# Ledger of designs, part 10: VH-VL binders against UPF0598 protein C8orf82 homolog

Target 1, 218 residues: UPF0598 protein C8orf82 homolog, of Mus musculus (Mouse) (q8ve95)
Amino acid sequence: MWPPSGAVRNLALVLARSQRARTCSGVERVSYTQGQSPEPRTREYFYYVDHQGQLFLDDSKMKNFITCFKDLQFLVTFFSRLRPNHSGRYEASFPFLSLCGRERNFLRCEDRPVVFTHLLASDSESPRLSYCGGGEALAIPFEPARLLPLAANGRLYHPAPERAGGVGLVRSALAFELSACFEYGPSSPTVPSHVHWQGRRIALTMDLAPLLPAAPPP

## First folded at step 1 (VH-VL)

Design Ua19 (framework fv_umesolerbart)
Fold by ESMFold2-Fast, scan of step 1:
Structure Ua19 (fold): chain C 218 residues (1-218), chain A 119 residues (1-119), chain B 107 residues (1-107)
Amino acid sequence: as target 1 above (218 residues)
Amino acid sequence: EVQLVESGGDLVQPGGSLRLSCAASGFTFSSYEMNWVRQAPGKGLEWVSFISSSGSTIYYADSVKGRFTISRDNAKKSLYLQMTSLRAEDTAVYYCARVYDFWSGFDYWGQGTLVTVSS
Amino acid sequence: EIVMTQSPATLSVSPGERATLSCRASQSVSSNLAWYQQKPGQAPRRLIYGASTRATGIPARFSGSGSGTEFTLTISSLQSEDFAIYYCQQYNNWPLTFGGGTKVEIK
C-alpha cells in the first residue's frame, strides 16, 4: 500500500541503524587526555554522569556500581561547584564544568547532570531530594507541585539548582515510588493533574516543561 | 523518629528454617537500601545481605548464599530474611540497617533479634 | 573480599586522654569507609562516614582521617561514655566488610 511493506521497511531500518552506529562509533567528536595540562599547574579531567546519578571518568571502559565514584567528599565538592561550561573549551561535548582549585573537571550527562536518587523524609524534618550520591549535603527541598512527568520519554523531573540547569532527573526507582502518588483526570488518563502528598491534594504546575528538549534524550 | 524493629529470632535446631522481619517507621522506607548484619556472641560484625530500594538488586555474603533470601515489602514498610539450612555458626544477633545508596554507611540500625542454632 | 584489619585489638586509656584507632584495608577503598561505636548490649551507632565526615549529632571530639588503605579514628579528650568497641567498615566493594573491632576500655 502507500508505505513500503513491513518486511522491507524493517530490513532498511535495521541496516540504517547498523550503518549509523558504525559511522558514529568511528567519529571522534572530541579529543583529550585525562589529566592534560594546557597551562602550567592546570589539570583537566573529563567525567560522565548516567541516568542513575553515578559519576564516572568519561573514558572508563565499564560504567557500573563498581567503577563509579563513591567518595562522598569528592562528589559533594564536584557537584556543589558544577556550573554551565562557558570556559571556551569543550563546551559542545561537555556542557558542565566543576572547578576544584586549578583542576577543570568537565562533565557530560546521559540525561541531566543532577539525578535525584533519594527522598529524605523524617518526622522531624521537611522533605528534601538528594542527588548524585551526595546525600544530605547535595539535597534540595522537595516540591511535589513542581514534579514533571514527561510523556515523551516516560521520565520524571524535579527542580534542581540553577547552576546545574534548573531541572533534574528523578532516578527510575524513586520516580516509580513518587508516581504512585499521582492523580489522573478523566480527560487525560496518561498525564497526571495532581499529586497526593502528606494528606494534601496538590495541583501540578508543569512549569519545568520549557526547560526540557522537545526531542527527549535517550 | 526513625525506628527499625527486628523480630522473629528464636532457638532452632541445625537444618531448620526461620524468618526474620524488620519493621520500619519514621521515614520513607521505599527510598532506602536495606541490609542485614549479624554478630555472633562475643564476636565482631559480619555483613549478611543487601537489597536495593526497589528490591531489584540483591547481594549476599558467601557464607549464606543459597541458604538465605532477603526481600522487602515497601507497602508494608518491612524487610525480611528467610533463613534455611541453618548451621551452628549462624548463631548471632541479626540487625537490620538502612543505607542511602552507600554514600553514608549504615546510618540507623535496629535493636537486633537473637537467633540461636543449637545442636 | 577486602580484609579490614583494626589495631590495636584493645586500647586502655584514662578519661581526658587522646585515643587513636587504626584501620587498614587489604586494597584501596578510596574514602568509602565508616566508623561505628558499639556499647555493650546495644546496636552499633554510626560515627563517621566518607572516612572523615562526622555523622549528625556526633561530638566534635571524634574525627576520622585517611584514604586508600590507611585510616584513623581519633577521640580527643576521651569521656566516660566513649568506652566501647569501635568498628571500621568499607563500602567500596562487594561484599561489604568490617574490621575486627578495637575495644576502648578504662585504664
Scores: ipSAE 0.000, ipTM 0.459, lowest interface PAE 13.9, mean pLDDT 83

Design Ua25 (framework fv_umesolerbart)
Fold by ESMFold2-Fast, scan of step 1:
Structure Ua25 (fold): chain C 218 residues (1-218), chain A 120 residues (1-120), chain B 107 residues (1-107)
Amino acid sequence: as target 1 above (218 residues)
Amino acid sequence: EVQLVESGGDLVQPGGSLRLSCAASGFTFSSYEMNWVRQAPGKGLEWVSFISSSGSTIYYADSVKGRFTISRDNAKKSLYLQMTSLRAEDTAVYYCARSGYDFWSGMDVWGQGTLVTVSS
Amino acid sequence: EIVMTQSPATLSVSPGERATLSCRASQSVSSNLAWYQQKPGQAPRRLIYGASTRATGIPARFSGSGSGTEFTLTISSLQSEDFAIYYCQQYNNWPLTFGGGTKVEIK
């Protein structure tokens, strides 16, 4: 590991000392021990990302602003190496994996593994969306035409790296700001047709819809 | 069944070009790092090139830099090696090999190899 | 590049005997070392990775040890199917490099 993100994790592991997770929310119950070594050179750690883009040790009893990971370089390394979990281990419970040197970092998520938290200005450059606390290092171009307000759950989505599923959740506070300028057509009062962004009237493509499961009707 | 199958090996003249292909089946190709490794007749193994799962990170052995190009098509589940300016010393069986899911595990799955002969 | 040197080049042993193969790196590769077995006309097969971890399906008679620059592959009771060429490979530094191989042949 470069830099010493192991120090940040070690502190979190010390604070969660005797905790062993026997259950994993949303998929199936699994048994693991943080830092377990199934092979001499391997260390396995288990993580959870919430709807606000905050990263936690999966077995943390309290998941709030105080207990989430805040080390910028660790977050950048973790999410930059994130990809679907095809390791043959814990795939059902932890659908994503970040490989960091000798460590397998398994991840499950409340909604999407990528959660956009901030709209970044780059002076005269086009705006970018930053995700999961990674600042400018975890930022992608903001594409207002590709915003997807999902009527079924009331959430807002935006393109994300393909290795992380191609679509990311926009955190609620940011979603409220970004969706304030949606325009609705007379034939579709519940689904916006356009977004007004920086003095322009931009048609919504809705191309992300197939990447998200539809909510059941009743 | 996890499998890698190489193809494209042929007899070529010095200075010629050849494209090798490797078809993957039985696993999620887009999640794995891939390598080309070669072996000259009666000689040992020589690593040729590496490509990351996304295709964004590529490395070459000095002996092939500027002449060989590794690429992949994750939708087609295929790995390629474009060879140009071929030399007699490039004569070898070329193996497609998976790096394992974690790079530090070495190469866990290998194809049967395809023979490239560079001779007049 | 890191040069991998294997010794001996050829090892003659009888079935049931213990075979010990050596691999030396020109600079430290930590434990980022794998061992492969290759039989005539076949592709290499990974036996060991991380210097000492046996790959899935590999018999217990194969064991690896070492770290840094000195590594050993041991076959505790040689079977007829174990007569092959064995290669070590470092994956600590770019470019990846293999040893020259040790041929294990019947005495």
Scores: ipSAE 0.000, ipTM 0.421, lowest interface PAE 16.1, mean pLDDT 83

Design Ua31 (framework fv_umesolerbart)
Fold by ESMFold2-Fast, scan of step 1:
Structure Ua31 (fold): chain C 218 residues (1-218), chain A 121 residues (1-121), chain B 107 residues (1-107)
Amino acid sequence: as target 1 above (218 residues)
Amino acid sequence: EVQLVESGGDLVQPGGSLRLSCAASGFTFSSYEMNWVRQAPGKGLEWVSFISSSGSTIYYADSVKGRFTISRDNAKKSLYLQMTSLRAEDTAVYYCARDRYEILTGYFDYWGQGTLVTVSS
Amino acid sequence: EIVMTQSPATLSVSPGERATLSCRASQSVSSNLAWYQQKPGQAPRRLIYGASTRATGIPARFSGSGSGTEFTLTISSLQSEDFAIYYCQQYNNWPLTFGGGTKVEIK
């Protein structure tokens, strides 16, 4: 049998898109020294972002509100330069990389590298979601139709910058607020079909589902 | 072709009741959100009511809330508007309009020809 | 509710001339704005949705523009069949609301 080339091409594209939105697992142990210099004038640092969007040095013994980075300028610079790690270095353990001049900042994450923390909404402007403590400088348009409640883990996802994987986690407190008006269809009482937003009844596209991992095996 | 045919418009006294029907053909009725829109003689368009494709979500304009009831029968491919406690200001041509309320859409792609409701003694 | 205001109420133009119709929303509706044409004795017909996207079968002389609160419908080289009343409608928020209409009539 010889199927149309378009069908094979579409399958390859779906697989490529899934790989691009890789999640941070952090199960692998790897050896590094913070600030190591593999070549003159280059310094490497290693970071971790949790499910609340808080950024830490990866080797911090405690990861809590006290030890997370809070400097707005640093957070904006770090996350605005975040890209998939294709450097040939630490790719399995740190799937994302933020290049700041001569610094290579490797990142692993609990769920997604982009974690939405705040809804920025006003009557004069279209609503936006802010991520990882970056305020208005790290905000993207809010697209309620593209919200994805993932049954496998009970978490809520939203589009994120393509350079940072294309999909971001909505932190639990914000997810609670955004999920208040989900509508469930008669065909599935546990999977929402629509969201009610600013008086609008909006169908959920579920287009982010292929970018996220399936439920793990038992 | 897509067709929406309204019926049931009549002359009725204030305080009376009337049931409007809209018969759909040429498309899968059960897949579309539906609306009623009215237009008083010589005046502009006024949205009246919305019903989702399954019938589970319903909205009304404040001017008719508590007096009008929208419903649909997907097996019969029909949309209904039950009007009670009618007032002179309800006098209008009532249009059945098809809405694809998906991904921030709420515009009407097909309209019926309308049915005239006159509320007068 | 979002109030939609259309201006002018009446626009007198000759065939072949350009007509420009305005629609203003009392608060932002993003690009969720549609335009309809209604001829005497007929139901409204969809012209534009998403502020600028022409519906299938609508001639190129019809164009829509704008976002947020200010929107414009332009009809270039008006044809005899274009004399009608035009309504804008926001579909950003419930309740759905229409403008009061602009009547385009022969000068």
Scores: ipSAE 0.000, ipTM 0.448, lowest interface PAE 16.0, mean pLDDT 83

Design Ua37 (framework fv_umesolerbart)
Fold by ESMFold2-Fast, scan of step 1:
Structure Ua37 (fold): chain C 218 residues (1-218), chain A 122 residues (1-122), chain B 107 residues (1-107)
Amino acid sequence: as target 1 above (218 residues)
Amino acid sequence: EVQLVESGGDLVQPGGSLRLSCAASGFTFSSYEMNWVRQAPGKGLEWVSFISSSGSTIYYADSVKGRFTISRDNAKKSLYLQMTSLRAEDTAVYYCAREGYYDFWSGSFDYWGQGTLVTVSS
Amino acid sequence: EIVMTQSPATLSVSPGERATLSCRASQSVSSNLAWYQQKPGQAPRRLIYGASTRATGIPARFSGSGSGTEFTLTISSLQSEDFAIYYCQQYNNWPLTFGGGTKVEIK
């Protein structure tokens, strides 16, 4: 019943802490054990996705290119089944959940659970944005008019699947490339009014802004 | 009150260079996109170049690309067009034009300068 | 590039009559179309933007209509100061392009 691309899952089991109560260091403290079984035949795993769209075991001591998950089939399955966490378990610390058979895969994210990593362009097909290392299988139509540069944090956002929150982060390298196409309006030097794309001058809608949290007042 | 005043037009030999200037007054120059538009004697209007309010985005007509350079100095409230490798076909009145602030801001020109004549002739 | 075609090249009209000028785009420009008036020895003056929005200070006798590829500028009850050359311009795609102009002259 373990997926054929179970090398990543075998690694997760090997790297699981022996501590019964796992305390996450840093910003928030949560107790769990990787691979814990709250009921017979159920396994729970805890994951983290960074601002580059790299997926990690949440309790990994080092989070870099070497330690991130790279198995395409696993990434496609994980992110295709991602939804808001309404399980009654770990909702405050892990706002998203991916159910893979008998596994509950809890996800926390640095910014958004969907992080766009590549623009997929072809002469014969409309451009698409790929997210979280999933290639063609995790790609959605590129909608330049709906790009949202957020002044509060200097980051770029784009529509994402509704099941994963409806808005995704554009990773920094891709955002830098796409930002070269921006034209800035008279109301602010930091907020563009248009994007220039494939010979078109496209007005930005800013319709994603309500979907992103505003900074709390002091 | 809004004024755009072009200068620098002259008679120049083919292959020569010339720099056009546009002095802006009566508005916040740094908040507006600017363009150069030209008109050959007795002919229609031809768009030449665009520069964004910050100067970060620039676009050229294919006929001038690689030969002309648009720039702006927001502190001096001035727009420039550096012209090199001039050809007889570049003979025209050159207009400085401002894009509308409240008007969809998308390439229509609400104010124009009076123009400066560039003649490329041997 | 999008080619803008204006017709007729010359329109002869008597004062007080209605003038109708056409502008056609080689592909859709949505409503991103402007109209300009140019008198001899003067810079162009913007009349209409967004295909149908009259610019500030432009008399009500000027009206624009159309979307996509077919556009019209109408001057109702033509006045003596309206004899000029009129240009349409698309600003939907780079490069920005103008029509060849329609000269409105006295009959």
Scores: ipSAE 0.000, ipTM 0.429, lowest interface PAE 19.8, mean pLDDT 84

Design Ua43 (framework fv_umesolerbart)
Fold by ESMFold2-Fast, scan of step 1:
Structure Ua43 (fold): chain C 218 residues (1-218), chain A 123 residues (1-123), chain B 107 residues (1-107)
Amino acid sequence: as target 1 above (218 residues)
Amino acid sequence: EVQLVESGGDLVQPGGSLRLSCAASGFTFSSYEMNWVRQAPGKGLEWVSFISSSGSTIYYADSVKGRFTISRDNAKKSLYLQMTSLRAEDTAVYYCARESYDILTGYEYFDYWGQGTLVTVSS
Amino acid sequence: EIVMTQSPATLSVSPGERATLSCRASQSVSSNLAWYQQKPGQAPRRLIYGASTRATGIPARFSGSGSGTEFTLTISSLQSEDFAIYYCQQYNNWPLTFGGGTKVEIK
């Protein structure tokens, strides 16, 4: 099945055409043209996901709620097909790739490619965390014991699909809500030992710590 | 189940205009690339035009560039070819062809063809 | 544009014999080549894509080979329904181009 992503992307390209791209604002940025065709019938597009899980064309001048992609089916298709970029092209600048037919969709991220935006819970279903605006279709089981508050940057992390690195960022508003449930030991004011969830006191495993770099990515 | 039905072929005089239609059924039309291919009587196949699934990417053969316009209406599941400034050399059966893309290999090909509609340009 | 040349223009063979059809591209098309069969009064039918991959429902007696500029379609043990015109097509570059066709007829 061909995804409707082509129509969504064409709209984004039209909206971004009046805005000048800056290719050399960072030393790690490489030159490209949105929709470039390095081989016949192949199109390449370049994307950026921020710390709130909002997806943008990489060269968009303004990155805010108004300019981010909001089409549910496009977001689901994009993030469902996301894999590490081992294509031999743009790997250093765009570490993830989503292949959609003839289109290579390169992705770079502010923190992690998976950013959890919502806790999905109902009286009849176990809680799940939804990421990157994909609703029910981009959701995984919520595992409170595996929440990782990282002291170095003050951010909260949770397991994510292995194909996308195994660790996702919890966006600030949701992290604030979840962090209200943390319990700190008397000798550890910065690192919580437990989380209180639905009437239970759950020990934090901290098993995600080795999956995150000791220093910010270069 | 998958069907492509062309219509609109007619006898027209040189310099005239004609609009061909291709009605698709049995598949999700909006998910497929579409092409027009023609064949002059007793001659071989000649590719005419391509349109992407969204309608945003369009290509033409040099022989028809500037005279023919390909378009599609995904809501109506229809493909169109607007022909202007017709010449005797445009006389052909016009086929609507669906393009399949094998995502695992990256290979493309025309997997289904309509039965064709005859356009005759004669004085 | 890439010019596709098919040879021979006409191939006369007897039922049960092997037919080998040639398709040549004026520049490399990698493996982006398809083969189609057309019988009199009918629309073309898909046979092979990616130079060597048989389309669903196509008998094993049809095989494609080649890459770059030289391609062949082989029909082993020709059957009566295989007498038709065969076209190669490149989809490597715009514009898409077809060969002139090879007519396989009974001798």
Scores: ipSAE 0.000, ipTM 0.441, lowest interface PAE 14.3, mean pLDDT 83

Design Ub04 (framework fv_umesolerbart)
Fold by ESMFold2-Fast, scan of step 1:
Structure Ub04 (fold): chain C 218 residues (1-218), chain A 117 residues (1-117), chain B 107 residues (1-107)
Amino acid sequence: as target 1 above (218 residues)
Amino acid sequence: EVQLVESGGDLVQPGGSLRLSCAASGFTFSDYYMNWVRQAPGKGLEWVSFISSSGSYIYYADSVKGRFTISRDNAKKSLYLQMTSLRAEDTAVYYCARESWGYFDYWGQGTLVTVSS
Amino acid sequence: EIVMTQSPATLSVSPGERATLSCRASQSVSSYLAWYQQKPGQAPRRLIYDASTRATGIPARFSGSGSGTEFTLTISSLQSEDFAIYYCQQYDNWPYTFGGGTKVEIK
């Protein structure tokens, strides 16, 4: 009986990495060819999502509104199938992976893979936040009590699907609008205590704080 | 080494309540999604409930929704399943399972719940 | 909910023979499918995930294939320790669902 190799055990330990630990900020330069086929019937593609929630081919020389993906069906499929990259391939540079049929779609991000772009309001139901251009198909319940302004980078965060890291970035324009609803105490000008939403004064839970880096010491 | 140890299984009358516990060790419990999966005697596996690493997202099988409540205590490294309005059809071995990107990489030994008069 | 159907319910195979187990999803689950082995009195054990990736420590005789709605688990040269019940599970969406199981027994 031949025991399994130490290399197989080491790979398994790497693949067992914590989902909470995954971020996009530690991306490294790597070499790949878009559409490469490491195994028969498999294609690999490499993507980047910016702080506005716009999706690009990673190797695009210009990343702006003109060059980002805008096809709703593609965006919905891509982000709905997004998971942490535990494939053993490109994990350090591309921490998320979307499997679409025979395609491995590797993703790196400027901040979070989920970026909330729009507040979807309805008089018949609770508001929802839509992310990454996916409209109503990529929307989750808006939870104002769970908004987290992060002092370290001046950005606003909200819960996101756990498969995509559990916390999403609120894009700057939307964050500016939502931040107008915050109430600050006299003893803490940098961290709000409450949010005023639809006639209610709601205490902030701060429960997303452990998932995000702390402010650097003064 | 990863270990999951279930406890709390017992004989319960129909309509009764029972609380199951799962004690985790050998890994950072607060970083993992957790699930309950059950298996009736001589039958197949049935997913019961999911809880995210933070506890913010929770899902239930339709068969238990409104009767069972999943919860976790990350400081105590424990997963719980509070069962109410128990029925004979809830008789099963209940497994605590750790999730690795949707599939279950580690399972406990299971704890038997028997619902009968 | 996504319904998972395994066939056959029972597969009788002699040691050293090839066993092929099928799992069908009522709608596409992409490659988000896992296979588990369960022996009497034991908890299930992970065999295959992402349709075709063998879990650490699982012998090379176990292989998974398929995508979308049709999946197969193959045991190329069945050994005495492989007589067990095998379950497939989809994790494309909630609720997570299992197949009814295939019992692999001695012919």
Scores: ipSAE 0.000, ipTM 0.434, lowest interface PAE 17.0, mean pLDDT 83

Design Ub10 (framework fv_umesolerbart)
Fold by ESMFold2-Fast, scan of step 1:
Structure Ub10 (fold): chain C 218 residues (1-218), chain A 118 residues (1-118), chain B 107 residues (1-107)
Amino acid sequence: as target 1 above (218 residues)
Amino acid sequence: EVQLVESGGDLVQPGGSLRLSCAASGFTFSDYYMNWVRQAPGKGLEWVSFISSSGSYIYYADSVKGRFTISRDNAKKSLYLQMTSLRAEDTAVYYCARGWDSYYFDYWGQGTLVTVSS
Amino acid sequence: EIVMTQSPATLSVSPGERATLSCRASQSVSSYLAWYQQKPGQAPRRLIYDASTRATGIPARFSGSGSGTEFTLTISSLQSEDFAIYYCQQYDNWPYTFGGGTKVEIK
């Protein structure tokens, strides 16, 4: 199934077109055509990732569990190749770009392009956080000391690959589980000072805070 | 410091079998994709095989499909390449290489020489 | 498979000079291209990935450029430790393929 399946993308395009045809048309904010070719041997596609880590065609009118991309190999290839968009094209609307052969895959996100969905932990392996539905193939070392609960929005963040902005959102269900491990000081009920993980009391570094003001365009 | 140390290279007759090992240290082995890359004497580099961090995803070069098997033991921090039905064109230095993020190789071992000759 | 072609096979330059190495892909690999340096008797070392991103610890005199099918590695003000063989590699599609290498040697 690798490279990423053209059939998976083509099916999603068909579904997106069907939904667009069946619903009242909204006002388009950015002008593009899925699969457009601005120069020979280049194809451009436009995607959206939500706060649950689900990937959609950007122009999909319904964004739910049924319409999101679920093909593991496609998700792995897409997110492994994600970079800041410095292409000179659509940078303001799509701050990230995944280059897959002949394709420029532009991405915009609800919060962060990397959204952690699962904790992969076992007695024989170091714990890892998996993101965007990619399973163990899209997982990075879990660094509990670097968890950042952001008071401004009530969300939880964790380090992500630097190429994808260096900070990822922890999906709400996983964030709820991990938040049970936080220790709060008597004068700061909403800002934890430590996290308790595998029998250890670990001080939070808060080193990710400066990276969040660089949020993608709305 | 990150270290990868290959072993198992030997002289083997055509049609023979050999198992290469790569011992990793200085990092959390279970967190990284691993690869085998080979280099024939006086020639360039050729990618041989890939294995994901848990071992769930495995890929091979067409030249070795059906003959080579990549595997890993995360508890022992070791990567393996089981080679069967060896051919003269498999003669090469075999490198263990660590992958991360965008599938490029950030660290390499010193290599182990496999010679397939009558 | 995607064929990677490097030119020239050998480049003779003097210390302090600029070296420009070319890598061509038989089909577009977008920006999924890496450059490695290999010295005699040693394993390859990463230099550049994603066509233009320098790996941590790699001196600023190394720069990569290009996209699609044409890529360039430039070494400005060549130092004695830079005499080596350089390989390009695409990781756009399996199987991963390398160029034949460019040997940078002293004039």
Scores: ipSAE 0.000, ipTM 0.415, lowest interface PAE 16.0, mean pLDDT 82

Design Ub16 (framework fv_umesolerbart)
Fold by ESMFold2-Fast, scan of step 1:
Structure Ub16 (fold): chain C 218 residues (1-218), chain A 119 residues (1-119), chain B 107 residues (1-107)
Amino acid sequence: as target 1 above (218 residues)
Amino acid sequence: EVQLVESGGDLVQPGGSLRLSCAASGFTFSDYYMNWVRQAPGKGLEWVSFISSSGSYIYYADSVKGRFTISRDNAKKSLYLQMTSLRAEDTAVYYCARGGDYYEAFDIWGQGTLVTVSS
Amino acid sequence: EIVMTQSPATLSVSPGERATLSCRASQSVSSYLAWYQQKPGQAPRRLIYDASTRATGIPARFSGSGSGTEFTLTISSLQSEDFAIYYCQQYDNWPYTFGGGTKVEIK
């Protein structure tokens, strides 16, 4: 009959805002010009990262392997300097910002700003996951126990740098390979309970689940 | 003024426990990774532990795993190190250090607090 | 873990001379390397990060170079306040590791 109390609404709004701060989906329409200069010597650029970890200029008409950024030095610099956008500019539309000198590089994403593309493993080193095409320079420790398969969208997630949202998407090809290591319990044929990694049977913590928004049923 | 101030260092017997605190001021504490670094008397620097901005991502040096617990309270702008099963080898000045990003390393350090583990 | 090796352990130099300090990583750390200065009774102070970027307020006589596994800190025209212990640190992967330090002392 009447709207819920202000206290209940405030809590829901705080939770929704927190979820938006950790995801790029739900971008509102916005007006900008690539390379705009709001103050002398400052340039602003607008970017988009897809579910494969490919980076594009946001206004690119075609987004595919041919048109994505491939320059290693640029990708490493861009994603190394990525942080939540608390600049007061374009926050709702571009939740992340990479500061490269006097360039403000605003980013929105299809799923997560960090998308893991490769597993880096060798006999002498602990395994690491590389993200967004940055190779060894954009890699973090692989934590198999913290892998989160999300039933709602069929995607796989892994911890990521907190500055870049704390949770990253594992791209589909890599997720398929890693999913071969999952063990399913008798009570849940669609959600794994353990992962088998390097001779160990490791229980999944599922600790990332509260950090990801629930997807509506398909 | 950006500042980190450690406290809690004391003389403790082997096998004892101690809780260190680090109070942050002058910056948005919840936006930064935090670290504990120690230095034994007359020796070099040794990284002890890392905690991410939200507290969800934590790492320890092998020498302290299972004995030390790092935590943070973003509302109180404080970082903690709970130490248990202390050994003589844990005797050191413990520094609180702010780590903002991969390329910036530890840009702000506290003054340190001395922990002495002796019988 | 990534082992950081600094050389020399002690460097004796006269004021006005050039000091060159080396830091070697047991595996590539890309450019995720920092240099710190520590004076007796004080906390370390960051001099260089990202291998070659000078921290705010650090004099131009301090310069860092290198990438991958081999890194160098150079102090041109050494001043009296530069006599201290210098540490390199990798922050590419956990556990974070420091070198053993190089003591720069007056000759």
Scores: ipSAE 0.000, ipTM 0.452, lowest interface PAE 14.4, mean pLDDT 83

